# Designs tried in a protein design chat: VHH binders against p49116. Part 217

Target 1, 238 residues: p49116
Amino acid sequence: EGPLLSDTHVTFKLTMPSPMPEYLNVHYICESASRLLFLSMHWARSIPAFQALGQDCNTSLVRACWNELFTLGLAQCAQVMSLSTILAAIVNHLQNSIQEDKLSGDRIKQVMEHIWKLQEFCNSMAKLDIDGYEYAYLKAIVLFSPDHPGLTSTSQIEKFQEKAQMELQDYVQKTYSEDTYRLARILVRLPALRLMSSNITEELFFTGLIGNVSIDSIIPYILKMETAEYNGQITGAS
Short names: E, the ipSAE of ESMFold2; O, the ipSAE of OpenDDE; V2, 0.75 times the mean of E and O plus 0.25 times the DockQ between their complexes.

## First folded at step 15 (VHH)

Design gz7 (framework vhh_ozoralizumab_d1; at its last look DockQ between E and O 0.02; V2 from the best seeds 0.00; counts 0 for: pae E 15.5 > 2, grease 24.5 > 24.2, placed apart)
Fold by ESMFold2-Fast, scan of step 15:
Structure gz7 (fold): chain B 238 residues (1-238), chain A 119 residues (1-119)
Amino acid sequence: as target 1 above (238 residues)
Amino acid sequence: EVQLVESGGGLVQPGGSLRLSCAASGFRFEDYGMYWVRQAPGKGLEWVSTISWDSSYTLYPDSVKGRFTISRDNAKNTLYLQMNSLRPEDTAVYYCATHWLGSDYEDYRGQGTLVTVSS
């Protein structure tokens, strides 16, 4: 069959609130993060191979990997987001919280260690100068992970992951032909994504969701979100 | 400062309709996603609907999908919730919000508007 991803799946354009406020606040950070999360979910939902797995499998895959997709998105969009400025604002907020005795020192330490891991990941991707095509296939490799507990259709998921790996290999070998070890350097970065805590990502970028709700619990609703393009496909509107 | 003023609530019969409004000020309304949440008597906060900054996407929980429609007018800094086929269980104070609920949220939620669905 044809390629796993088309040119439409390589484009990944985050539109930021404008202008950036002089003093960053939780409102701006949450809006920016929500836009990236929803862009990431829309990206996944638009992949024909993903659609072919069916709604229940789609929900299970995204629940398992949303934090990995989100972190890849942060790295890919770090410049447009001014991510370093956002992380500095989060650090300032955390330091204010410890001074006001709102959070324990142990919790602040745990969150700061997460921020350091995130910065190191984004810096490593920037140094490798990962392009948009490479990001698209890295996201596909993460999305089509057959090794999460409770998944059905694991053989088909594994086949899609292998297809993503093969197409990434073909792209890198063709585009960066003089750099024999580039693919290995890129792939060795992926295990670090699984060391990132989804709970801490929620605390940093989403500042608590409604009640005791987690992002994985709202994912089914995000995947069902009504968009102009998706509604056009369902209703037959242009 | 962010200010949100909800209106349009009232008493309505089951099966009736209401349109809620939220007037926003103190921030660039056109740049931010907006949310409706509600709190029924003796219950916690429940998410009702979300709309993106540009109206390109909306999402709803199953409890209101097909009955409620969220919309916005960025030129008027106003958020709307069209509520159709109202049920007694929709009785709640309805709030508009500028981001997901959290510890720093109190200043970003309005006073609410009461919707009572009763015979």
Scores: ipSAE 0.633, ipTM 0.845, lowest interface PAE 1.7, mean pLDDT 87
Fold by OpenDDE, look of step 16:
Structure gz7 (fold): chain B 238 residues (1-238), chain A 119 residues (1-119)
Amino acid sequence: as target 1 above (238 residues)
Amino acid sequence: EVQLVESGGGLVQPGGSLRLSCAASGFRFEDYGMYWVRQAPGKGLEWVSTISWDSSYTLYPDSVKGRFTISRDNAKNTLYLQMNSLRPEDTAVYYCATHWLGSDYEDYRGQGTLVTVSS
């Protein structure tokens, strides 16, 4: 079989809503997040190996790793998204609503820590100067994680993950031959993704858009979305 | 230009106290929550405290709760961290920080101030 990823899978271009408002409201944030989520899932769909796993397995995989994929996407698209600005807006929104919502101190702490973790993760990735190929392979490694509960075809998933890892290794060795530990430095960042709460991510980025609907529940719909529909979402023509 | 300048660090004995300050400029300080983070030698960044824009709430990790107090003076555009009962494990460079309208690839924190707790 050919490589897991091709050059077409390296491209990961997020289109932001336009124009950018002076004040980043909840709607803008949610729309931006939604576009990233859709882009991430569409990216996954574009991988032949992913398609080969079948619809049920695909859905299960994405349900298991959507937060990690999304977070990697945030890191990768941080500049285009003006992620820091978005996070600032989220923080401000939370601060303004905390008294009104009578959130528990523990919950506030969790949310603030999560935002901090997101920022730190993205900063760490930026500091590593992760390129598009590396992001693509990292996303693939995350996507094809066999250790999530309830997955079928785990052996095949594992093979795909190994393939992603090998291709990443080859790429790094070829591209960054003088940096012998680059691969390790990159891979060691992945555990941070699993420490982030999907529920909090959902609350921060998607509550204003989907309300009480969970990302988990809409994933099958997104995965079944036609390319035209996806493009419509990207262009804001939803 | 957004600027955060930490000060007040130094050498202190275990059980001692320090008060850190962070002078903020280049943005409407009073509109933003602020937080402290620290980085110990050989370790990653650790969240230390958060305060709301109006000081209506403060947050602490268990590691510093009861010992550290975050506060702010919006009139002076200054963030504070009162550190009491300092321990050797508190040794770190301390940074004040905020999520701001800046570069996504830059830390929204100052240069930091070194706190060394040692007998």
Scores: ipSAE 0.000, ipTM 0.233, lowest interface PAE 12.7, mean pLDDT 86
Fold by ESMFold2, look of step 16:
Structure gz7 (fold): chain B 238 residues (1-238), chain A 119 residues (1-119)
Amino acid sequence: as target 1 above (238 residues)
Amino acid sequence: EVQLVESGGGLVQPGGSLRLSCAASGFRFEDYGMYWVRQAPGKGLEWVSTISWDSSYTLYPDSVKGRFTISRDNAKNTLYLQMNSLRPEDTAVYYCATHWLGSDYEDYRGQGTLVTVSS
């Protein structure tokens, strides 16, 4: 009942680790990515509609879509993260691995194609000048996706997604009234998120934090954290 | 040269159905999202539906949700709009559209097909 999102869900402020190293390294990249992940999970948990679905459904939804939420977060925070610089450092590292014959050619090709797709997604979102309200609704559309396998309460999830879509449409129509095609241009970018591999995202951004343990295995613990613990993980204060 | 050609419009009674087609050429259709917009007489353009390049995502406004279905056949370079339970307020010229980012700023649409819903 009422709006799916309020103005408090538009705020999405990422703080970067301090001090900034002279040269980017895997630890800095992993800490930066971890802060974005925790910020994204805190955002999702704060939504009343998400809270209403219950703990098991919440865990299932986030396991299914965390990579898409993370990728939207990367695009939204690309400037503050210096994401292009981070991706360039990763590419250089991978090219050194090729020269030293440490990875298979097929794997390297997959990883490079993923980096390319990610860079192009972020560039296209920047070119469209997607605002904070639009990002919040896009994240909600992604979060409340009823077509993932194994979900319960799919009728309620679908209702919430439809509400997110309606509210985005209303916002764009009112705020960008002279740009008839803006909603369509925004929404045609979402399918690229389904092509992003969570396995490769983990390798690029999270290997130093978790070793080889998947992010989706720790989702239940992340969702149970108190707000003060989230803020400590996001800022590195505790 | 990008070409989009709509067809399948016509006169139909309220509650009836029509299926619109859009034949695309001059670009790699399978690489781009597609959408339908419509323009009622004397009104501005209204967005009707969107489909991703691989059909994995579709979106509709409340005004047509549950009544219209967008689809595509990438092998035939064709976009479709199945319109059911048509209402008089659906009367409009329907356009298929896409954007081609070769110049970064160009949006393309066809010449449209007229749908008239009248008893």
Scores: ipSAE 0.000, ipTM 0.196, lowest interface PAE 15.5, mean pLDDT 81
ESMFold2 (binder alone), look of step 16: mean pLDDT 83; pTM 0.842

Design gz8 (framework vhh_ozoralizumab_d1)
Fold by ESMFold2-Fast, scan of step 15:
Structure gz8 (fold): chain B 238 residues (1-238), chain A 119 residues (1-119)
Amino acid sequence: as target 1 above (238 residues)
Amino acid sequence: EVQLVESGGGLVQPGGSLRLSCAASGFRFEDYGMYWVRQAPGKGLEWVSWISWDSSYTLYPDSVKGRFTISRDNAKNTLYLQMNSLRPEDTAVYYCATHWLGSDYEDYRGQGTLVTVSS
């Protein structure tokens, strides 16, 4: 019927802890990451199509795609976050872990490879100069992914994904009418998100969020907040 | 110098209420999410509640949801936990924290305040 996303879903404003400390620590990194995660989850919850799928489906979808949404958010907010500085601080911490034998060389290699993949993804998005509308629709495409293992109601999810793809195509064609290949260049970036390890993302950005409680475990609590609590958050976020 | 100072604990009857406070100093309180965690005698740490920097988000485990309310006053650098309908199993030392205990980095955690729920 109406569009999948409204202008309110294009607005994605991350407020950082301020000022950024001279020497970054896990406290600042985890706070920054948690703000982005909660902003991303609030964004998803505000979509009428997402709400229409119901609580169980909403939980399953976000559990499956939170890392993809978070990574797209990192790319979109890279400048606001000074993401390069955060990643440099994480690299310094990993180097200290090698020196102190706190972590194996094999694990550090895996984490460094993840950081390089993340940097390459963010650089690709920056070079493409992805705008706010494009980010909103890319997030919608990954949110409404019908192909995650264990999902039910996949037909309706697929319809919402196709609607997101259609609206993105319409937007790009009208806004970037002379760039015939822009949509293809954008969409080809998405498969890389599936290759990013959610476990490594959690280790890098969320070590201190809620003790040893995983992001996967937290997601249902955030999504099942009462309507009054949720409406208060939407009003405050405007 | 980072400091978190908890207060408000004490002995209370089952079904009673207590209000815990945490006075924060030495960091920009208004910029960081805050936790209440507890440790019952002979048990590990248990997350009790979390509140975002701006109070727009609050989280509770099922064990306390509907009974406990976390809040903060950023102008006073103070975190609160309103505890209602207290049960014997709520007996614990309650800690204010701005980062989870057990991190490889500096933990900003207070000294704790004892809550005892008994008849």
Scores: ipSAE 0.464, ipTM 0.743, lowest interface PAE 2.3, mean pLDDT 84

Design gz9 (framework vhh_ozoralizumab_d1)
Fold by ESMFold2-Fast, scan of step 15:
Structure gz9 (fold): chain B 238 residues (1-238), chain A 119 residues (1-119)
Amino acid sequence: as target 1 above (238 residues)
Amino acid sequence: EVQLVESGGGLVQPGGSLRLSCAASGFRFEDYGMYWVRQAPGKGLEWVSSITWDSSYTLYPDSVKGRFTISRDNAKNTLYLQMNSLRPEDTAVYYCATHWLGSDYEDYRGQGTLVTVSS
């Protein structure tokens, strides 16, 4: 059988909304995040191994891991997004919400702790200088996680995850042969993704798109989009 | 004062069409994403459609895809929902909503407009 991922799966190009406003606002942040989410879902859907698992399994896997995929996408696209500027704008909004008595202090503290964890994760990935092939395989390892409750075909999912891990190892050993411990340093970062609350991610990045519904509820519809409609969403062309 | 006022609901036969409108005031409409949700008698809220502030993205569940079209006119501060090929199961109170008007990140506003599909 051929490799799990092809060179086409390494390409991950986020197209930002244009023009960027002088002062960031919630609609620009939401649009940027939505483009990244759709790009991430389209990336997953394009993997032949993923397609082979079938629609029900595909939906269950993405529902279980979308927040981890999204966070990896934020780290990978942090510079393109000017993520630090977006997070600063979110923090400013939260400070204004305290003054207007729109949010409790406890809730704001919880959200700020989430932002700090996100910043720490993105900074650690930047320091490791993770490349496009490494990001593709890390996303595949996260996507093909057999340990989520309610999954069917767990043996096949585990096989694809193991294949992703082996191909990542092969890549790192050939490309970064001088750095004996690089793979270990990369892999120990993955558990931190599960510290990210999907509920708080939704509140920070997606309220402008989904309002009172959850990302969980819209995932099946995103995955069923026709290719042209899917491409329109990730580039902003309707 | 922030207000969202829905209109256009009514009684229609199966296979008919209705166009819902939502007049927004008291905030910069052009800066906010908008969405439609509905609540059928005795049931919870169901998402119907979403549109970004600039109309670059629209989303629909399979239950209404191809039948409903969401749109907006930022110059008129108005959100629309064109509903075609209506079915009895579309009977509900329809609300327009936005996310940044209240104390929560996910706001629900407006009095709603009743759509009844029956033969």
Scores: ipSAE 0.000, ipTM 0.194, lowest interface PAE 14.6, mean pLDDT 81

Design jj1 (framework vhh_brivekimig_d4)
Fold by ESMFold2-Fast, scan of step 15:
Structure jj1 (fold): chain B 238 residues (1-238), chain A 120 residues (1-120)
Amino acid sequence: as target 1 above (238 residues)
Amino acid sequence: EVQLVESGGGVVQPGGSLRLSCAASGFTFDNYAMSWVRQAPGKGPEWVSTISWSGGTTLYADSVKGRFTISRDNSKNTLYLQMNSLRPEDTALYYCTRHGYSIPFEGDYSSQGTLVTVSS
C-alpha cells in the first residue's frame, strides 16, 4: 500500500542548457522545453501506480495529458527557465511576423491569447506559493485523469486520482493548517490547463524538435526509453 | 535517509531570547514547507509555525504571533525559529517537521528535538 508518491517523486529538478545565448533562438527554447518534457515523462514513468497500469494505458494517459503536465512543469520551473524572458522573445518574434506579413491576424490572436493564459496560470501558481509536494500531487491528479476517451482501466485510474487528492488534502491540512481555503484555491486552477491548446504549445516550444511530427506521435517512444537515455536527454548528453 | 537535527535550546529567563536551528538532510529541502512543533511536559504536541518552500508565506500559532519568527536558508538546508519575549508557558521540547514525517510520536519520525526552558 503506502503513499502514491515518494520523496523521489517530489524532487523535480530541471537542468538548463548552458550557457544561455545573448539573444534567444528557437534551438535554445526547443532544447529547454524538450528537457522539461523528458523530465516530466521520466517523472510519470517512475511512479509505481503508473507502471502498474501497463504500457498501453500509460501511453494513452500521457498522450491525453502531456500539455497539462508540461504547463505545470513550466510554472514549477519558471524561475530556473527564465520563462518570462522566453515568452518575451516569442512575443517579439510574433510582432515581427505581423510586420513581415508572415502570419494571419487570426493566428497571431490565438497564439497571443495562449501566451496570456500561460502567463496568467504561472503568475497565479507563483502567487499561491505552490511547493514541490503540492506540484507533485497536482501533476498526479492530472496524470490519473479517468475522463479521457479510449481509456480501458478507468476504475483503477480514478482510484489513483482519488488517492492523489486525499494525500494532497492531508498535506495541505497539516502543513497550512490555519489556511482553510488553500486547497480550494489550488484545485480551482486546474481547469485552466484544459483550456490551453496542445497544438499551440507545440508551435511555441517544440518547433525545432518536431518539424512535421507531433508530440502525440513521439510520446510512445519517449516512454520506452531506458533510464540512461532519459538522463541523457534531461542533461543534454548523448 | 531523511534526518532533521534540532539545536539552539537552553535555559533562559522570562523575557529572554533564543534562536533554534534545524539541519535537514536526505531530501530536497527546498521542495517542502517546514514547521516547528513543540511539546510541553505532560502535554500533547502543539503546532508553532510553518514556512513555505520559498519562505514567501509564514504562519504562526496565536500564542506566539509577534514574538516568534520562522525563517529558512535553502542554500544551507537549515530552518530557524527566532524566539523573543519568552514566557514560562513556552517551556517545551521543540521539533522541526517535514511532510512525510508525522508530528513527534506518530509514525516513523527520527528527531531528538531541542529543549527550551524558561524559568526564573
Scores: ipSAE 0.000, ipTM 0.346, lowest interface PAE 12.9, mean pLDDT 83

Design jj10 (framework vhh_brivekimig_d4)
Fold by ESMFold2-Fast, scan of step 15:
Structure jj10 (fold): chain B 238 residues (1-238), chain A 120 residues (1-120)
Amino acid sequence: as target 1 above (238 residues)
Amino acid sequence: EVQLVESGGGVVQPGGSLRLSCAASGFTFDNYAMSWVRQAPGKGPEWVSTISWSGGTTLYADSVKGRFTISRDNSKNTLYLQMNSLRPEDTALYYCTRHGYMIPFKGDYSSQGTLVTVSS
């Protein structure tokens, strides 16, 4: 009946751990990524339409799209995170690992290609100067994706996705009325999110934080957390 | 509590310059596109300029293109309007606005306004 998202869903504040270490530090990277993941899950859980789908659907939906939500969050928070600095440090570490024969050359190549795709995505979003409303609706479009295998309630999910698309169109046409093709430029960026490997994202950003436990495995527990516990995770205050 | 506080208004002669500032508080400033709107005596509000959340995209009304420059400093939560080559018709109450859902140029929150008078 009302809008899918409210102005409260535009607010997306990432608090970084401080200080950033001089050398590559797995714990710093993983803590930063964890804060962003928890912030993204809290954002999704706050949407009334998302809650209306029920716990089982919510869990399946987030399991399917967490990597896309996380990558959009990386792009949105790239400046706050100094993401280019983090990625440069990772690249330097990978190049040193080749010289020390610590990692397979084929694996390093796959990870490097992933980093290049991530950098390209973040650069394209920065070039388009995507605002907070646009990011909120892009995240909603990704969240309410009816086409993931194994999903139930796909007709209702599709209706919420269409509502997100309509509200994004209305926002862009009214806010950037003199840029006729802006919406098209934004939407053609989304397919790239599905080309990024969730396994490589886990390796780069979450290895050492959760050990052998996958993000997929912990999602049901994250979604059940109380709001105060979410706040503790995203600020490091608890 | 959302607050927008402007400063920098005053009296200038035609051809002069002024810089307006708008200090924002009570919200995540870098999540919002911002606009400058003006209202001349006895006229309705006129949109002047818009800046995207990062500052990468700027839009201007035809009446001010080439003379005014909108900018922002997200580290200071401050919006600016540099006004050059001022004309008597630029005389108006100038206020900054925060873009809300479906109300981009007029905004969902506006400052009280600062008077700019261009006269000899």
Scores: ipSAE 0.000, ipTM 0.142, lowest interface PAE 23.1, mean pLDDT 82

Design jj11 (framework vhh_brivekimig_d4)
Fold by ESMFold2-Fast, scan of step 15:
Structure jj11 (fold): chain B 238 residues (1-238), chain A 120 residues (1-120)
Amino acid sequence: as target 1 above (238 residues)
Amino acid sequence: EVQLVESGGGVVQPGGSLRLSCAASGFTFDNYAMSWVRQAPGKGPEWVSTISWSGGTTLYADSVKGRFTISRDNSKNTLYLQMNSLRPEDTALYYCTRHGYLIPFKGDYSSQGTLVTVSS
């Protein structure tokens, strides 16, 4: 049996809506986020090991980990998205909201703490200079997580996760042979992904596209879309 | 084409009641939180009330709390505002808005408005 991921799975190219607005624009943010979400799900669906688990297991895995995959995608595409500019604009908007008492101080604090955690995560990944191969394997590690409640086929999922970990180790040792501790520095970043609220991610990035409908409710439909439909979502405005 | 069309405005005496309706079309109504906003003559817009997409959460400005009730019928794509114990200071142009980004009263789409006058 061959490697878990092929070179095609390393390629992860986000096409942004253009141009980026000068001020906070919820439509631009949500369109950009939706393209990234669809790109992430298309990426997962293309993995032979993922396909082998079957549709029910595929749906359960993505429902459990979409926020982790999306956050890794934000970090990987942070420069293309000008994510720091987007987050700064959101923070300015929230600070104005507290000044005008339009949102509760507690809600603003929760959202700002989420933004801070996201910025710290993305900054850590940027500082480590995580490459495309490393991102691909980190996404595979979070995708094939056997420890989410309610999952079936956990032994097979764990096997694929271990395969992802082994292939990442092999890659890092060969490519960054001079940095003995690089893999450890990368892996200790992963637990932070589970501290990020999926509800706050939905409010920040997806409200303009799907209103208040849960991402979990649309995942089965996204996973069943034809490749041309995925491409429409990740390259076009629709 | 997003459209929000109000009805139910009019003239009432102090202590009276009115029910405003906002008919929505051109979008998936039950995916959006909705707000009522009013603008009194010579004043800026004032947020009145917000209802979540499901109707499960409602918020009210202190000036109307206990007197006004916001509700929605997702099967009819319609938002409502029941106004009781009306006061002269409630006189304003009332309009409905589709929820803005993280701010209840700053909608991305707003209706034309319906006039509510409370006077003798």
Scores: ipSAE 0.013, ipTM 0.171, lowest interface PAE 8.6, mean pLDDT 82

Design jj12 (framework vhh_brivekimig_d4)
Fold by ESMFold2-Fast, scan of step 15:
Structure jj12 (fold): chain B 238 residues (1-238), chain A 120 residues (1-120)
Amino acid sequence: as target 1 above (238 residues)
Amino acid sequence: EVQLVESGGGVVQPGGSLRLSCAASGFTFDNYAMSWVRQAPGKGPEWVSTISWSGGTTLYADSVKGRFTISRDNSKNTLYLQMNSLRPEDTALYYCTRHGYAIPFEGDYSSQGTLVTVSS
């Protein structure tokens, strides 16, 4: 009966690989993105409501929404990641690929449109000055989405999503009482997350993954890791 | 998932020929430049050849230029390497790679590879 999220779920601290190399490479980008992904999954796993759904449901939910969670994480951690620098480097590489005939024009257009959508989303969140509490509840709304195909326990998931929406509304109305329409401005940003391709996100940020593993394939293993193993992954400790 | 599967390796005498194939799946093959890379025992990877997404541009390492020909069949999602006038120094594990969007021009590598041994 308590709140869906506690103060511990509001904190979201990304530890970057240090130092940033003089020349960005696939390894640095992938390591940075992997740390954010692991942090996001650890965050989700720490929610009591999420744990209560059981391992199979937890895996299905994260498989369905990891791209949305990851994108919200990119927006929230854009400054600490120097995301604008990473995206500028990727754009430069894509433009050079046109000149060298290494990627089709249609593919480059798809990837550039994805980067544009990502930049627009991150800029809109920055302009709205979304705080840590708001990010936590937006992530919860995305995580507890009952409308993904193949899900079980959809009624329980929907109840947790409604609880997240109600608690976000309560917070915004109390904290930003002078801005009557703030909640509406925030919520209308969420549909954009589903327009971004998880395949393109994977190719942009996770090309440095060893072998031919997909994010979808590693999610069950990440969710089963002990807390110490999560901490090792997100901080780089051995 | 992205999969790259090499085949066509074997044992040949110096001066012989082999044709390697790389079967690609899990992505839109004709959107990417593709490369052949080789690794001799105890050595690091050596870039061999690259072909553009359309097949219109090909690049070769100096060590193989004039002897090897890279080609692709986008309708079959397959990359080829025709190797002629093989030399003992061409002995290596050969693998194909897809060029990614990120800097530098590192791609997804197959974990399998196909072994080419040039020996009398």
Scores: ipSAE 0.000, ipTM 0.240, lowest interface PAE 13.2, mean pLDDT 82

Design jj13 (framework vhh_brivekimig_d4)
Fold by ESMFold2-Fast, scan of step 15:
Structure jj13 (fold): chain B 238 residues (1-238), chain A 120 residues (1-120)
Amino acid sequence: as target 1 above (238 residues)
Amino acid sequence: EVQLVESGGGVVQPGGSLRLSCAASGFTFDNYAMSWVRQAPGKGPEWVSTISWSGGTTLYADSVKGRFTISRDNSKNTLYLQMNSLRPEDTALYYCTRHGYVIPFEGDYSSQGTLVTVSS
């Protein structure tokens, strides 16, 4: 029927909270992360193929892949977020937690390993100079993943994923025609996203969430929001 | 100056009802999502409910679903929490906070809190 993604799906513009505090705090980090999560959800909801799968399937897909979408968004928006500065602040907080015996050594090791994996991923994407079209297709590939446990209607999801892969290949071959192995270098980055724990991502970036609320619990409500209301919330926020 | 002033707290019997209000001033109220948060004695803060800028979307903690209703009147710059079928475990200090998005995180401004006690 037409391309999976339009030019509107390439645009991914994060507006950061203002003003930036002199030292980073949980509120600023959580609000920044929330803005990126909402932008990622808005992006997914705008895809006609995604809408065509129906509300129950949409909820299951996003609940399964939000961490992968979020991490791709962190890489794409690393500069505007000053992500390296945020990660340095988180590391400093963790080092202070060790000194105060607030966290176990095993937990700190898991969190530090996650931060290292995140930094390596973002650095690899930066070194490859991934453009907006490539990011859009990579997000589509992870969104339309047919292999998450518990999914139904996997054949249609697989077809959309294959369409995303095909359109990415066509784009890369035409735009970067002299770099024969670029597509392979890009695609081998994707498996690393599944090795990163969504629970640790939540602990690092969404520590400011009130009480025991989880991103997993929030996602179904946002996806069930009437499209006009969702768009109004995004547009009306000052 | 941004101000959030809550009212409506009190003592009520189990199974009873209370309505909390949060009056907002110093900002464009209908540009913000709003949340109710509670803190029980000896416990950390617990998110209760969130409402979108227009009032068209509401989110609830599992512990209050079907019993509590969040609403807002943008013409009066006021947020409400209707609490029905109250239980002893609902005893807490209740306060309101504002957000840019429908994600229940600690906002840039929160009210001081009103005490709700559910007992004999």
Scores: ipSAE 0.244, ipTM 0.609, lowest interface PAE 4.3, mean pLDDT 85

